# Miniprotein binders against q9h3h3, part 2

Target 1, 235 residues: q9h3h3
Amino acid sequence: EDGFTAEHLAAEAMAADMDPWLVFDARTTPATELDAWLAKYPPSQVTRYGDPGSPNSEPVGWIAVYGQGYSPNSGDVQGLQAAWEALQTSGRPITPGTLRQLAITHHVLSGKWLMHLAPGFKLDHAWAGIARAVVEGQLQVAKVSPRAKEGGRQVICVYTDDFTDRLGVLEADSAIRAAGIKCLLTYKPDVYTYLGIYRANRWHLCPTLYESRFQLGGSARGSRVLDRANNVELT

## First folded at step 2 (miniprotein)

Design b2a
Amino acid sequence: MDPKELIERIRKLLEEARRLAEEGRVDEAIEKLQEAIELANEYAKQTGDTSLVREVTREAVEILREIAEKYPDNPKAQEALKKAEEILKEVEEL
ESMFold2 (binder alone), alone request of step 2: mean pLDDT 81; pTM 0.778

Design b2b
Amino acid sequence: MDPKELIERIRKLLEEARRLAEEGRVDEAIEKLQEAIELANEYAKQTGDTSLVREVTREAVEILREIAEKYPDNPKAQEALKVAEEALKGDLEEARRLAEEAVRIAEEL
ESMFold2 (binder alone), alone request of step 2: mean pLDDT 72; pTM 0.648

Design b2c
Amino acid sequence: MDPEELIERIRKLLEEARRLAEEGRVDEAIEKLQEAIELALEYAKQTGDTSLVREVAREAVEILREIAEKYPDNPKAQEALKVIEEALKSVE
ESMFold2 (binder alone), alone request of step 2: mean pLDDT 78; pTM 0.741

Design b2d
Amino acid sequence: MDPKELIERIRKLLEEARRLAEEGRVDEAIEKLQEAIELANEYAKQTGDTSLVREVTREAVEILREIAEKTGDPKAEEALKLAEEALKSVE
ESMFold2 (binder alone), alone request of step 2: mean pLDDT 82; pTM 0.787

Design b4b
Amino acid sequence: DPLEELLKKIEELARKALEAIERGDKDEVKKLLEEAIELLEKLLELVTDPELRKKAEEVLEKLRKAIKALEEGNLEEVKKILEEILEEIKELIKEL
ESMFold2 (binder alone), alone request of step 2: mean pLDDT 87; pTM 0.854

Design b7a
Amino acid sequence: NSEEVARKILELVREAVELVREALRTNNPEAVRRAVELLKEAIKLAEEAGLEDVARVLREAIEKIERALRENNIEAVEEAVRKAEEVLKEALRKA
ESMFold2 (binder alone), alone request of step 2: mean pLDDT 73; pTM 0.695

Design b8a
Amino acid sequence: GDFEEKVKQLYEEFKKALEEGDTEKMRKILEEILKLAKEYGNEEIVKIVEEALKALEEGDIEKLKELAEKLLELIKKHKE
ESMFold2 (binder alone), alone request of step 2: mean pLDDT 78; pTM 0.733

Design b8b
Amino acid sequence: GDFEEKVKELYEEFKKALEEGDTEKVRKILEEILKLAKEYGNEEIVKIVEEALKALEEGDIEKLKELAEKLLELAKKLGL
ESMFold2 (binder alone), alone request of step 2: mean pLDDT 77; pTM 0.711

Design c1a
Amino acid sequence: GSMKVRVTIEVSDPEEARELVRRIAELARELGLEVEIRVEDGRVIVTITGDPEKVREFIERVKELAEKLGAKVEVEIEEGSK
ESMFold2 (binder alone), alone request of step 2: mean pLDDT 79; pTM 0.744

Design c1b
Amino acid sequence: GSEKVRVTIEVSDPEEARELARRIVELARELGLEVEIREEDGRVIVTITGDPEKIREFIERVKELAEKLGAKVEVEEIEDES
ESMFold2 (binder alone), alone request of step 2: mean pLDDT 75; pTM 0.697

Design c2a
Amino acid sequence: MYRIEITFKGVSKEEAEEIAKKIAELAKKYGLDVKIEVNGDTITIIVEGVPEEVIKELAKELEEFAREKNPNAEVTVKIEKES
ESMFold2 (binder alone), alone request of step 2: mean pLDDT 73; pTM 0.652

Design c2b
Amino acid sequence: MYRIEITFKGVSKEEAEEIVKFAEELAKKYGLDVKIEVNGDTITITVEGVPEETAKELIKELEEYAREKNPNAEVTVKIEKES
ESMFold2 (binder alone), alone request of step 2: mean pLDDT 79; pTM 0.723

Design c3a
Amino acid sequence: SKTIEVRIRVEGPEDKVEELLKRVVELARRLGVRVEVEVRVEGVIEIRIRLEGDPETLERLIKEIIEEAKRLGLKVEVEIRTE
ESMFold2 (binder alone), alone request of step 2: mean pLDDT 78; pTM 0.727

Design c5a
Amino acid sequence: MEVKIIVRFEDLDPETVRKIVEEIEKIAKELGLEVTVRVRGNEIEIEVRGDVSKEDIERLVRELEEIVKKIDPNAKVIVEVRE
ESMFold2 (binder alone), alone request of step 2: mean pLDDT 74; pTM 0.686

Design c6
Amino acid sequence: MKRVRITIRVDSPEQAREIAEEIARLAKELGLEVRIEEKDGEIRIVIEGDPEKIEELVRRAKELAEKYGAEVRVEVEEVDE
ESMFold2 (binder alone), alone request of step 2: mean pLDDT 71; pTM 0.639

Design c6v
Amino acid sequence: MKRVRITIRVDSPEEAREIAEEIARLAKELGLEVRIEEKDGEIRIVIEGDPEKIEELVRRVKELAEKLGAEVRVEEEIED
ESMFold2 (binder alone), alone request of step 2: mean pLDDT 71; pTM 0.623

Design d1a
Amino acid sequence: MKILVIVSNDPELLKEAVELAKKLGLEVRTRKVTSPEEAKRAIEEAIREYPDVDAIVVITDDPEILRTALELAKKLGIPVIVVTKDPEIVERAREYGADEVLTSPEEALKRIEELAK
ESMFold2 (binder alone), alone request of step 2: mean pLDDT 73; pTM 0.709

Design d2a
Amino acid sequence: TKRVLIISDDEELIKRVKELLESRGYEVIVVSDPEEALRIAKEKNIDLVIIISKDEELVRRLIEELKRLGVKVVVITDDEELKRKLEELGVEVFTSPEEALEYIKKLLE
ESMFold2 (binder alone), alone request of step 2: mean pLDDT 83; pTM 0.843

Design d2b
Amino acid sequence: TKRVLIISDDEELIKRVKELLEKRGYEVIVVSDPEEALRIAKEYDIDLVIIISKDEELVRRLIEELKRLGVKVVVITDDEELKRKLEELGVEVFDSVEEAIKRAIELAK
ESMFold2 (binder alone), alone request of step 2: mean pLDDT 81; pTM 0.827

Design d4a
Amino acid sequence: SRIIVLTTDPEVAERLKELAKELGIEVEIIYVTSPEEAIEEALKRAKELNADAILVVIPDEEKAREAVEIARRKAPHIPVIVVTDDEETKRIAEEVARKAG
ESMFold2 (binder alone), alone request of step 2: mean pLDDT 72; pTM 0.694

Design d4b
Amino acid sequence: SRIIVLTTDPEVAERLKELAKELGIEVEIIYVTSPEEAIEEALKRAKELNADAILVVIPDEEKAREAVEIARRKAPHIPVIVVTTDPELAERAKKLGAEVE
ESMFold2 (binder alone), alone request of step 2: mean pLDDT 74; pTM 0.682

Design d5a
Amino acid sequence: MKEVRIEIRSGTDEEEIERLLKEAIEFLKKGAKVTIEIHGDNPEELRELAKRIAERLREAGFEVEVEERGDTVIIRVRPKE
ESMFold2 (binder alone), alone request of step 2: mean pLDDT 78; pTM 0.732

Design d5b
Amino acid sequence: GSMKEVRIEIRVGTDEEEIERLLKEAIEFLKKGAKVTIEIHGDNPEELRELAKRIAERLREAGFEVEVEIRGDTVIIRVRP
ESMFold2 (binder alone), alone request of step 2: mean pLDDT 85; pTM 0.834

Design d5c
Amino acid sequence: KEVRIVIRSGTDEEEIERLLKEAIEFLKKGAKVVILIHGDNPEELRELAKRIAERLREAGFEVVVEERGDTVIIIVRPKGMSEEEARRIIEEAIRKAKE
ESMFold2 (binder alone), alone request of step 2: mean pLDDT 71; pTM 0.650

Design d5d
Amino acid sequence: KEVVIEIRSGTDEEEIERLLKEAIEFLKKGAKVIIVIHGDNPEELRELAKRIAERLREAGFEVEVEERGDTVIIVVRPEDVSPEEIERLIREALERAGV
ESMFold2 (binder alone), alone request of step 2: mean pLDDT 74; pTM 0.713

Design d5e
Amino acid sequence: GSMKEVRIEIRSGTDEEEIERLLKEAIEFLKKGVKVTIEIHGDNPEELRELAKRIAERLREAGYEVEVEERGDTVTIRVRP
ESMFold2 (binder alone), alone request of step 2: mean pLDDT 82; pTM 0.804

Design d5f
Amino acid sequence: SPEELERIKEEIERLAKETGKEVVIEIRSGTDEEEIERLLKEAIEFLKKGAKVVIIIHGDNPEELRELAKRIAERLREAGFEVEVEERGDTVIIVVRP
ESMFold2 (binder alone), alone request of step 2: mean pLDDT 76; pTM 0.706

Design d7
Amino acid sequence: SKTIRIEVHTDDPEKLEEALRLAIEAAKKGADEVEIVIRGVSEEELRRIAERLAEELRRHGLEVEIEVRGNEVRIRARKE
ESMFold2 (binder alone), alone request of step 2: mean pLDDT 76; pTM 0.719

Design d7v
Amino acid sequence: SKTIRIEVRADDPEKLEELLRLAIEAAKKGADEVEIVIRGVSEEELRRIAERLAEELRRLGLEVEIEVRGNEVRIRVRKE
ESMFold2 (binder alone), alone request of step 2: mean pLDDT 68; pTM 0.615

Design d8
Amino acid sequence: GEKRVEIRIEASGVSPEEVERLVRESIERIKEGAKEVEIEIRGDDPELLRRLAEEIARILKEEGFEVEVRERDGEIRVVARKKE
ESMFold2 (binder alone), alone request of step 2: mean pLDDT 75; pTM 0.710

Design d8v
Amino acid sequence: GEKRVEIRIEGTSPEEVERLVREAIERIKEGAKEVEIEIRGDDPELLRRLAEEIARILKEEGFEVEVRERDGEIRVVARP
ESMFold2 (binder alone), alone request of step 2: mean pLDDT 70; pTM 0.649

Design f7
Amino acid sequence: DPEELARKIIEEALKLAEELGLKVEIRVEGNEVTVRITLPDGTEIEIRVRVEGDRIEVEVRAPSPELAELIRRAAEEAIRRAL
ESMFold2 (binder alone), alone request of step 2: mean pLDDT 71; pTM 0.611

Design f7v
Amino acid sequence: DPEELARKIIEEALKLAEELGLKVEIRVEGNEVTVRITDGKEIEIRVRVEGDRIEVEVRGDDPELAELIRRAAEEAIRRAL
ESMFold2 (binder alone), alone request of step 2: mean pLDDT 67; pTM 0.554

Design j1
Amino acid sequence: GMSDEERLEELIRKAEELLEEVRKAIEEGKPEVAEKIVREILRILEELRRISKETGDPELRKKAEEVLEKLRKAIKALEEGNLEEVKKILQEILEEIKELIKKAQ
ESMFold2 (binder alone), alone request of step 2: mean pLDDT 76; pTM 0.708

Design j2
Amino acid sequence: DEETKKLLEELKRRFEEVKKEVEEAMRRGDYEKARELVRELREIVEEAEKLADKVGDDPELRKKAEEVLEKLRKAIKALEEGNLEEVKKILQEILEEIKELIKKAQ
ESMFold2 (binder alone), alone request of step 2: mean pLDDT 72; pTM 0.652

Design j3
Amino acid sequence: MDPKELIERIRKLLEEARRLAEEGRVDEAIEKLQEAIELANEYAKQTGDPELRKKAEEVLEKLRKAIKALEEGNLEEVKKILQEILEEIKELIKKAQ
ESMFold2 (binder alone), alone request of step 2: mean pLDDT 80; pTM 0.776

Design j4
Amino acid sequence: DPLEELLKKIEELARKALEAAERGDKDEAKKLLEEAIELLEKLLELVTDEETRKRILEIVDEAIRRLEKAKTEEEVKEIIEETIKKIKEILEKA
ESMFold2 (binder alone), alone request of step 2: mean pLDDT 73; pTM 0.616

Design j5
Amino acid sequence: SPAEELVEKYLKEIEKAIKEGNPEKVRELVEEFRKELEKLDDPELRKKAEEVLEKLRKAIKALEEGNLEEVKKILQEILEEIKELIKKAQ
ESMFold2 (binder alone), alone request of step 2: mean pLDDT 71; pTM 0.572

Design j6
Amino acid sequence: DPLEELLKKIEELARKALEAAERGDKDEAKKLLEEAIELLEKLLELVTDPELRKKAEEVLEKLRKAIKALEEGDTETAEKYLEEARKIIEELKKLAEE
ESMFold2 (binder alone), alone request of step 2: mean pLDDT 84; pTM 0.819

Design j7
Amino acid sequence: TEDEVRKQFEEAMKRVEELLKKAEEAAKNGDTETAEKYLEEARKIIEELKKLAEETGNEEFKRMAEEAEKRLKEVEEKVKEARSGDLEKVKEILQEILEEIKELIKKAQ
ESMFold2 (binder alone), alone request of step 2: mean pLDDT 75; pTM 0.713

Design j8
Amino acid sequence: GMSDEERLEELIRKAEELLEEVRKAIEEGKPEVAEKIVREILRILEELRRISKETGDPRAEEAYERVRELAREAIRELEEAGNLEEVKKILQEILEEIKELIKKAQ
ESMFold2 (binder alone), alone request of step 2: mean pLDDT 69; pTM 0.637

Design j9
Amino acid sequence: DPLEELLKKIEELARKALEAAERGDKDEAKKLLEEAIELLEKLLELVTDELVREVLREAVEILREIAEKYPDNPKAQEALKVAEEALKSVE
ESMFold2 (binder alone), alone request of step 2: mean pLDDT 71; pTM 0.562

## First folded at step 3 (miniprotein)

Design A1
Fold by ESMFold2-Fast, scan of step 3:
Structure A1 (fold): chain B 235 residues (1-235), chain A 85 residues (1-85)
Amino acid sequence: as target 1 above (235 residues)
Amino acid sequence: DREELIRRFEELVREAEELLRRAEEALKRGDLETAELLIRFALWKLLYAAKIAEELGDPELLRRVEELVRRAERLLEEVERLKRE
């Protein structure tokens, strides 16, 4: 939430990454098994820390689907974090360009399109569409958060390998729209996540690089994509 | 193809109804794990049926899906209640 401190958000993100994930891995599992897996683990019902009556008795950090061609590449996250601490203590300016350079230097290039939805039928429907697109090869990998103990919106993350590859980012947006998604999407590089930089940060950085809005009508693309930092429409 | 979409819709609805019937039987036996799995499988078939109903723009087909979703949700609520006992 916007009201939470950066420390709280970073701690929650770290805990989610460290806890077990529920994964449908299309590299080793036939696509025909996806429907049964989605029925077993709907994100509106999977609880973050396990609960009697939920599909899980143990904590679940993320529910994920890996595409057939998915090859994990996180880059040098440890080196990135060390360089970030050095940058902060150096007194040098911290700008979007500085973060971009740091990410490139340490090969931490992945990013993600995010959508936030309330628990319920619409969330589960959206996740099923995204999961199908991943298994069919239109997207590489995606994950969705489990239901929080306190309630609130859940997030679907659709990843791309390189946030500096604009064409790849736009291709992912098109695939998300083709899957029937009509809500607002925002794109965030993982470098901001690994460094604990969220909307309310000391450096007044905007971690969102792109926004995608569904455009109803005759245009074949189906969305408008804005470069948030430069206020320039890309589509 | 409209005819193909209608045929697929009817198939998904029929399969969902059968899964919910089997889920009710599992609940009567006290097999909560099987009941939950069958209910969720039915809900996923209904999600695909809803997509087809939206594409066809037929409010009667969407109404039929919504009735089955409500039935599945009530059964899932019963499973959750029994698991707490």
Scores: ipSAE 0.000, ipTM 0.096, lowest interface PAE 22.1, mean pLDDT 82
Fold by OpenDDE base, second read of step 4:
Structure A1 (fold): chain B 235 residues (1-235), chain A 85 residues (1-85)
Amino acid sequence: as target 1 above (235 residues)
Amino acid sequence: DREELIRRFEELVREAEELLRRAEEALKRGDLETAELLIRFALWKLLYAAKIAEELGDPELLRRVEELVRRAERLLEEVERLKRE
């Protein structure tokens, strides 16, 4: 059940990438308009298919906020995919190191912190905190999934430019925690998404590199970050 | 709940059909990448629909899924053909 749910969510995420996005772009829109935009498009009310009575009349794939420093650079995703197909055909062993090298070679280095929240006030509040952090320049870019008809959990994705930069990944975790988010966070490189590597994949690759758990009363960062590949705490 | 499973099945099938329709439109535009993504996503929804059909023990529901899977596979073959041209 968990594997299929992860694959379904991944497929839904891919389909959502193809639908129109509701975007607040801090590069072109004054920061003073953010609160009005958040009030107009609360993620818990924005529906995937533009249901009657929703803030959106048309399908929405994602709700996103772009920071002032955001520069979209996806790298060579096509070259990455071709190299991945060739690698699979070669019968060579596929390891996390192999994927890291492919990502570096094709400049597909983006990754994201993921949080899953039930629709409602807590989600909208978490999103508002993240959106503000993006507009204030503490984070570069974030997106949240709209409400599905089935009422499933919505996902907030907070991106970093380089999944190989541990410091940058940790800084983003700290910014998310500073925004008041206390839930479990998992970090997934985009290369794993582009290559269709999900939970329970045939290569037994863990698509999650890091896990962040909030700690009450702990050190200055308020979270513990675990490197899952090495099973080492980074904080 | 059997009624809930049937509802989910019909939703998945409807969504898969819409994705396949959009994939056909992407193919007509020459957007092979978009078409492939949509087809793959449709296949995932159809896989879920198949599991629900199996759980329900309804051979007619399974047949409907198989027809859509065959449509998706044909579209994927077309994408692959066009990528080689």
Scores: ipSAE 0.017, ipTM 0.345, lowest interface PAE 5.5, mean pLDDT 86

Design A10
Fold by OpenDDE base, second read of step 4:
Structure A10 (fold): chain B 235 residues (1-235), chain A 85 residues (1-85)
Amino acid sequence: as target 1 above (235 residues)
Amino acid sequence: DREELIRRFEELVREAEELLRRAEEALKRGDLETAEELIIYALLKLKLAAYIAEELGDPELLRRVEELVRRAERLLEEVERLKRE
């Protein structure tokens, strides 16, 4: 995807954050109800604006599943943004290390594995696998974008609490793979989203820290996770 | 500081409104790429404004942000429509 498509998806995702979410909360809802909820709200059929004949009559920004251990903590996003503006005006060099330190200082540490899938059975099946992994406690929280009018790719986001915890990031990759997902995964810290850092940004910052590729052949069956900042394979 | 948060909110909203205005002008010129970029930047500003509104606990500020987000979304839909023609 060109930088423009990534920016479009980011803008749409930001707008979607303001619309109502369809949520399965495992903290308050029995796990036995998950299959009925998944059947009621398949992501490929849930429409962004509540189109006629869709499972939703009202606009839906996201479909989400919260695990038992999910604790929403966004940190000091406002302080982060103020510090980012001050940094830009200072003329100081901006590096991935700078962003990491800003994130740590303001406790904005969440990040997500991203996968893009075409609408249809494969998407719904992937989402069902992720949702089960969340409810079973292998993952903390995930969300999926509803179907757009254009029928473009939908995104599944699987969150981790701390993008600086490499082990936690790798464990989430493993859980996603265990759920049967074989597509390309990219990991993006939320701090990059909050600061408007996308592909082809003016600071030449890579918005993705990790890339996971599933390999079916060779001596190592599993994910190869690449640290993009250091160009080092972790797995 | 509440006053500083309100100031920053109003600045972000003003910037977002200007970006959306410029996006509408770009659409009128048939410059879909520029329109789209401007809408994205507006949505970024509005997201920040939403966080401030939530921090302030002011439902009217949040309503103002939501209204501008809806405007941005409508413009984005128009860009997408025109790209498909």
Scores: ipSAE 0.017, ipTM 0.287, lowest interface PAE 7.7, mean pLDDT 85
Fold by ESMFold2-Fast, scan of step 3:
Structure A10 (fold): chain B 235 residues (1-235), chain A 85 residues (1-85)
Amino acid sequence: as target 1 above (235 residues)
Amino acid sequence: DREELIRRFEELVREAEELLRRAEEALKRGDLETAEELIIYALLKLKLAAYIAEELGDPELLRRVEELVRRAERLLEEVERLKRE
């Protein structure tokens, strides 16, 4: 009934990006300090807007870990947004292919594996595993949402630098699985986030490109990655 | 790019071989949990190597991956055996 619109979700994402972040930056901080930092800021306890009794008294948009080799590149987001408005008024079909071309033209290539977990031990444990993988160089960068005022699931985002590099996307999935993560993962290119493509979008696009499930049954164990748009199993 | 795929294939195979070597050392120490984690990581890297071999259409590269997968599966069976008793 009172579900969120794509515009509401986009506004929340923008607010979080603009608010302060808690960052462990392996480019400037020794790896030996990570365990103490993780103990100080467990994501299930860090509150979005600050709260007496939480680790933070001020708003926190994201909790992030940057790898030693991390080099951020968001591309031309402003040019992307202008081109998106032109595309919508042009009458041209809005498909995964047209969005891919828009992203390539404006160099907005980053994307992320997403996992949604309830606040608690499992979330904090999963985040610790991801953070260690980032600091050890197996992943490039990751972030996790703080606990919302009204509760609900929190999200861990594990980034890759180029969503068009399918092998790179699969390599990140493997590293996430190697860190002990067994829950459902979905992969979303940042271009979809910037343009407000979410579950109930007006163009009926699948909001994610890939889905990863960990098979635990019998001898057929391992990560299974599905191309959601084409309904084709990749691994 | 074919040459880039071959480079990534060789890197994945090298990484998997190193993980399996470390897994064998963990098994010798009786560290079954570490051995299992290393074997699973090696298998994940080998799955990506197989993906590249199939994209390249090279049966020799696929055979190399299959040999390492068999080695990893034997080590995993050894871990399961030791965990039982």
Scores: ipSAE 0.140, ipTM 0.629, lowest interface PAE 6.1, mean pLDDT 85

Design A11
Fold by OpenDDE base, second read of step 4:
Structure A11 (fold): chain B 235 residues (1-235), chain A 85 residues (1-85)
Amino acid sequence: as target 1 above (235 residues)
Amino acid sequence: DREELIRRFEELVREAEELLRRAEEALKRGDLETAEFLIKLALYKLLRAAMIAEELGDPELLRRVEELVRRAERLLEEVERLKRE
């Protein structure tokens, strides 16, 4: 995917963050209402701009589910951005280790597993599985992009609190797999998003830290998680 | 209980099939709104059935759900076509 495509997708994602969200909050809404909510707002039918005949009449940026344990903590994003600008001006080498340290210092530690699916039943099914896992407390928070006019792929994001906690990242992968998801997963820290670090960036930084592939192999039904930074299999 | 899950699956599939039949009848009457509603409700039932099929680990049950989903999607496309006319 051309660097322009990655920047465009990032700009679109940022614009979507500013539009209204359709949220199921398990902290305030009974779990018994989840099925009705999923039926009312299937991601394949919810449109980005509230097209005629869609479940939404108004623009929707994201569809999200918040778990019982969800606590929004974004850290010091402004301080992070200021430090990043200062670092660029300093001419010091920028490494994945530098970004990790910046993230830790400013407490911007959130990350997400990403999956891209075509609109339709498979997407809605995947989302229903993820939403259930969030409400049941196996995952903390997830969101899915609404349907675009161009019929492009929709993205499901499943968040973890700390991208530096390998066990937490792996546990989320396991929960996603337990929800029936078999597609390719990529894990991206939010710090990379906040700093505008996408594919083909000028620093040659890989924004994807982990990749999970589901294997239909012998005795162990499981995913293989690859640490892309170190080129090491974690599972 | 596996038997209970199978029972629930078969009930959901039966309900979905009936809803799709009623949607086809609504389409024949030109009642596009009713047809769309019934199709969406059928798809919801089929989503739940798919979850049960996955929990049971039965690929044949999943195949049955997928076939009904394809039928529902075709009906939805027809509703959308008729709304443009």
Scores: ipSAE 0.020, ipTM 0.242, lowest interface PAE 7.1, mean pLDDT 87
Fold by ESMFold2-Fast, scan of step 3:
Structure A11 (fold): chain B 235 residues (1-235), chain A 85 residues (1-85)
Amino acid sequence: as target 1 above (235 residues)
Amino acid sequence: DREELIRRFEELVREAEELLRRAEEALKRGDLETAEFLIKLALYKLLRAAMIAEELGDPELLRRVEELVRRAERLLEEVERLKRE
């Protein structure tokens, strides 16, 4: 299995959550200030641990935008994690269905559309589009990772409040496409993130529920959405 | 800047060592959740220390970090093993 890599991924995820976030909060900040904030903190230039050449001298875990109507609700993450440990020792099968049930029981329902982009103009442009959509009320909340020292792709996460609400998930996809986003999107429930289940996991679970590909002028929604669990096209 | 980088490196290493000591104590009393948290936090601090060592181009500093990372990994493996019992 992953060994050293798995431990580093877990530590990095915990560090990102614990380190300071750069937040534009539309609940308390005028929308007119967004453009200046985006210019000051382009994600391709904000470094994960700070450096003299970047906009930040200190570590930044995430760069986030909160919408006017955003109301955070993580559910009972502690109860979820305790139940997960019990499930692993119980001998019960660990399937997408059992994780879904665990998430519902503990009210850990949020999920996110993910897009991975290389540092540069396209990333910064995509993030600006998403941030404007959040501030204008078409999306609820989003965040983007800062630039890692070694480089590699950065991730933009666009959240929905309930991964079991298929229509809400699809509506978010439409809003992302309307914001000008054309890259591949994948949708992941936060329950997988809170339990530390990544792509390469010992239970052979696919944490991705949906996949969205841009379709130029070909669909009513501007994209093709695949239900990964059932291998069925939805749009 | 070099002096400040060395100071930050030594601070991160000291913090990581203290976290690993506390993790060992948590393991001895059977507190697996606390042990796991402390080990992961130590690994985070060691990750930052490694980046500073690379920036300074000092293989001795990097070796010190790698030694503590191996210790943290062994403790995390022990936590995972004990969870199965």
Scores: ipSAE 0.000, ipTM 0.226, lowest interface PAE 13.4, mean pLDDT 82

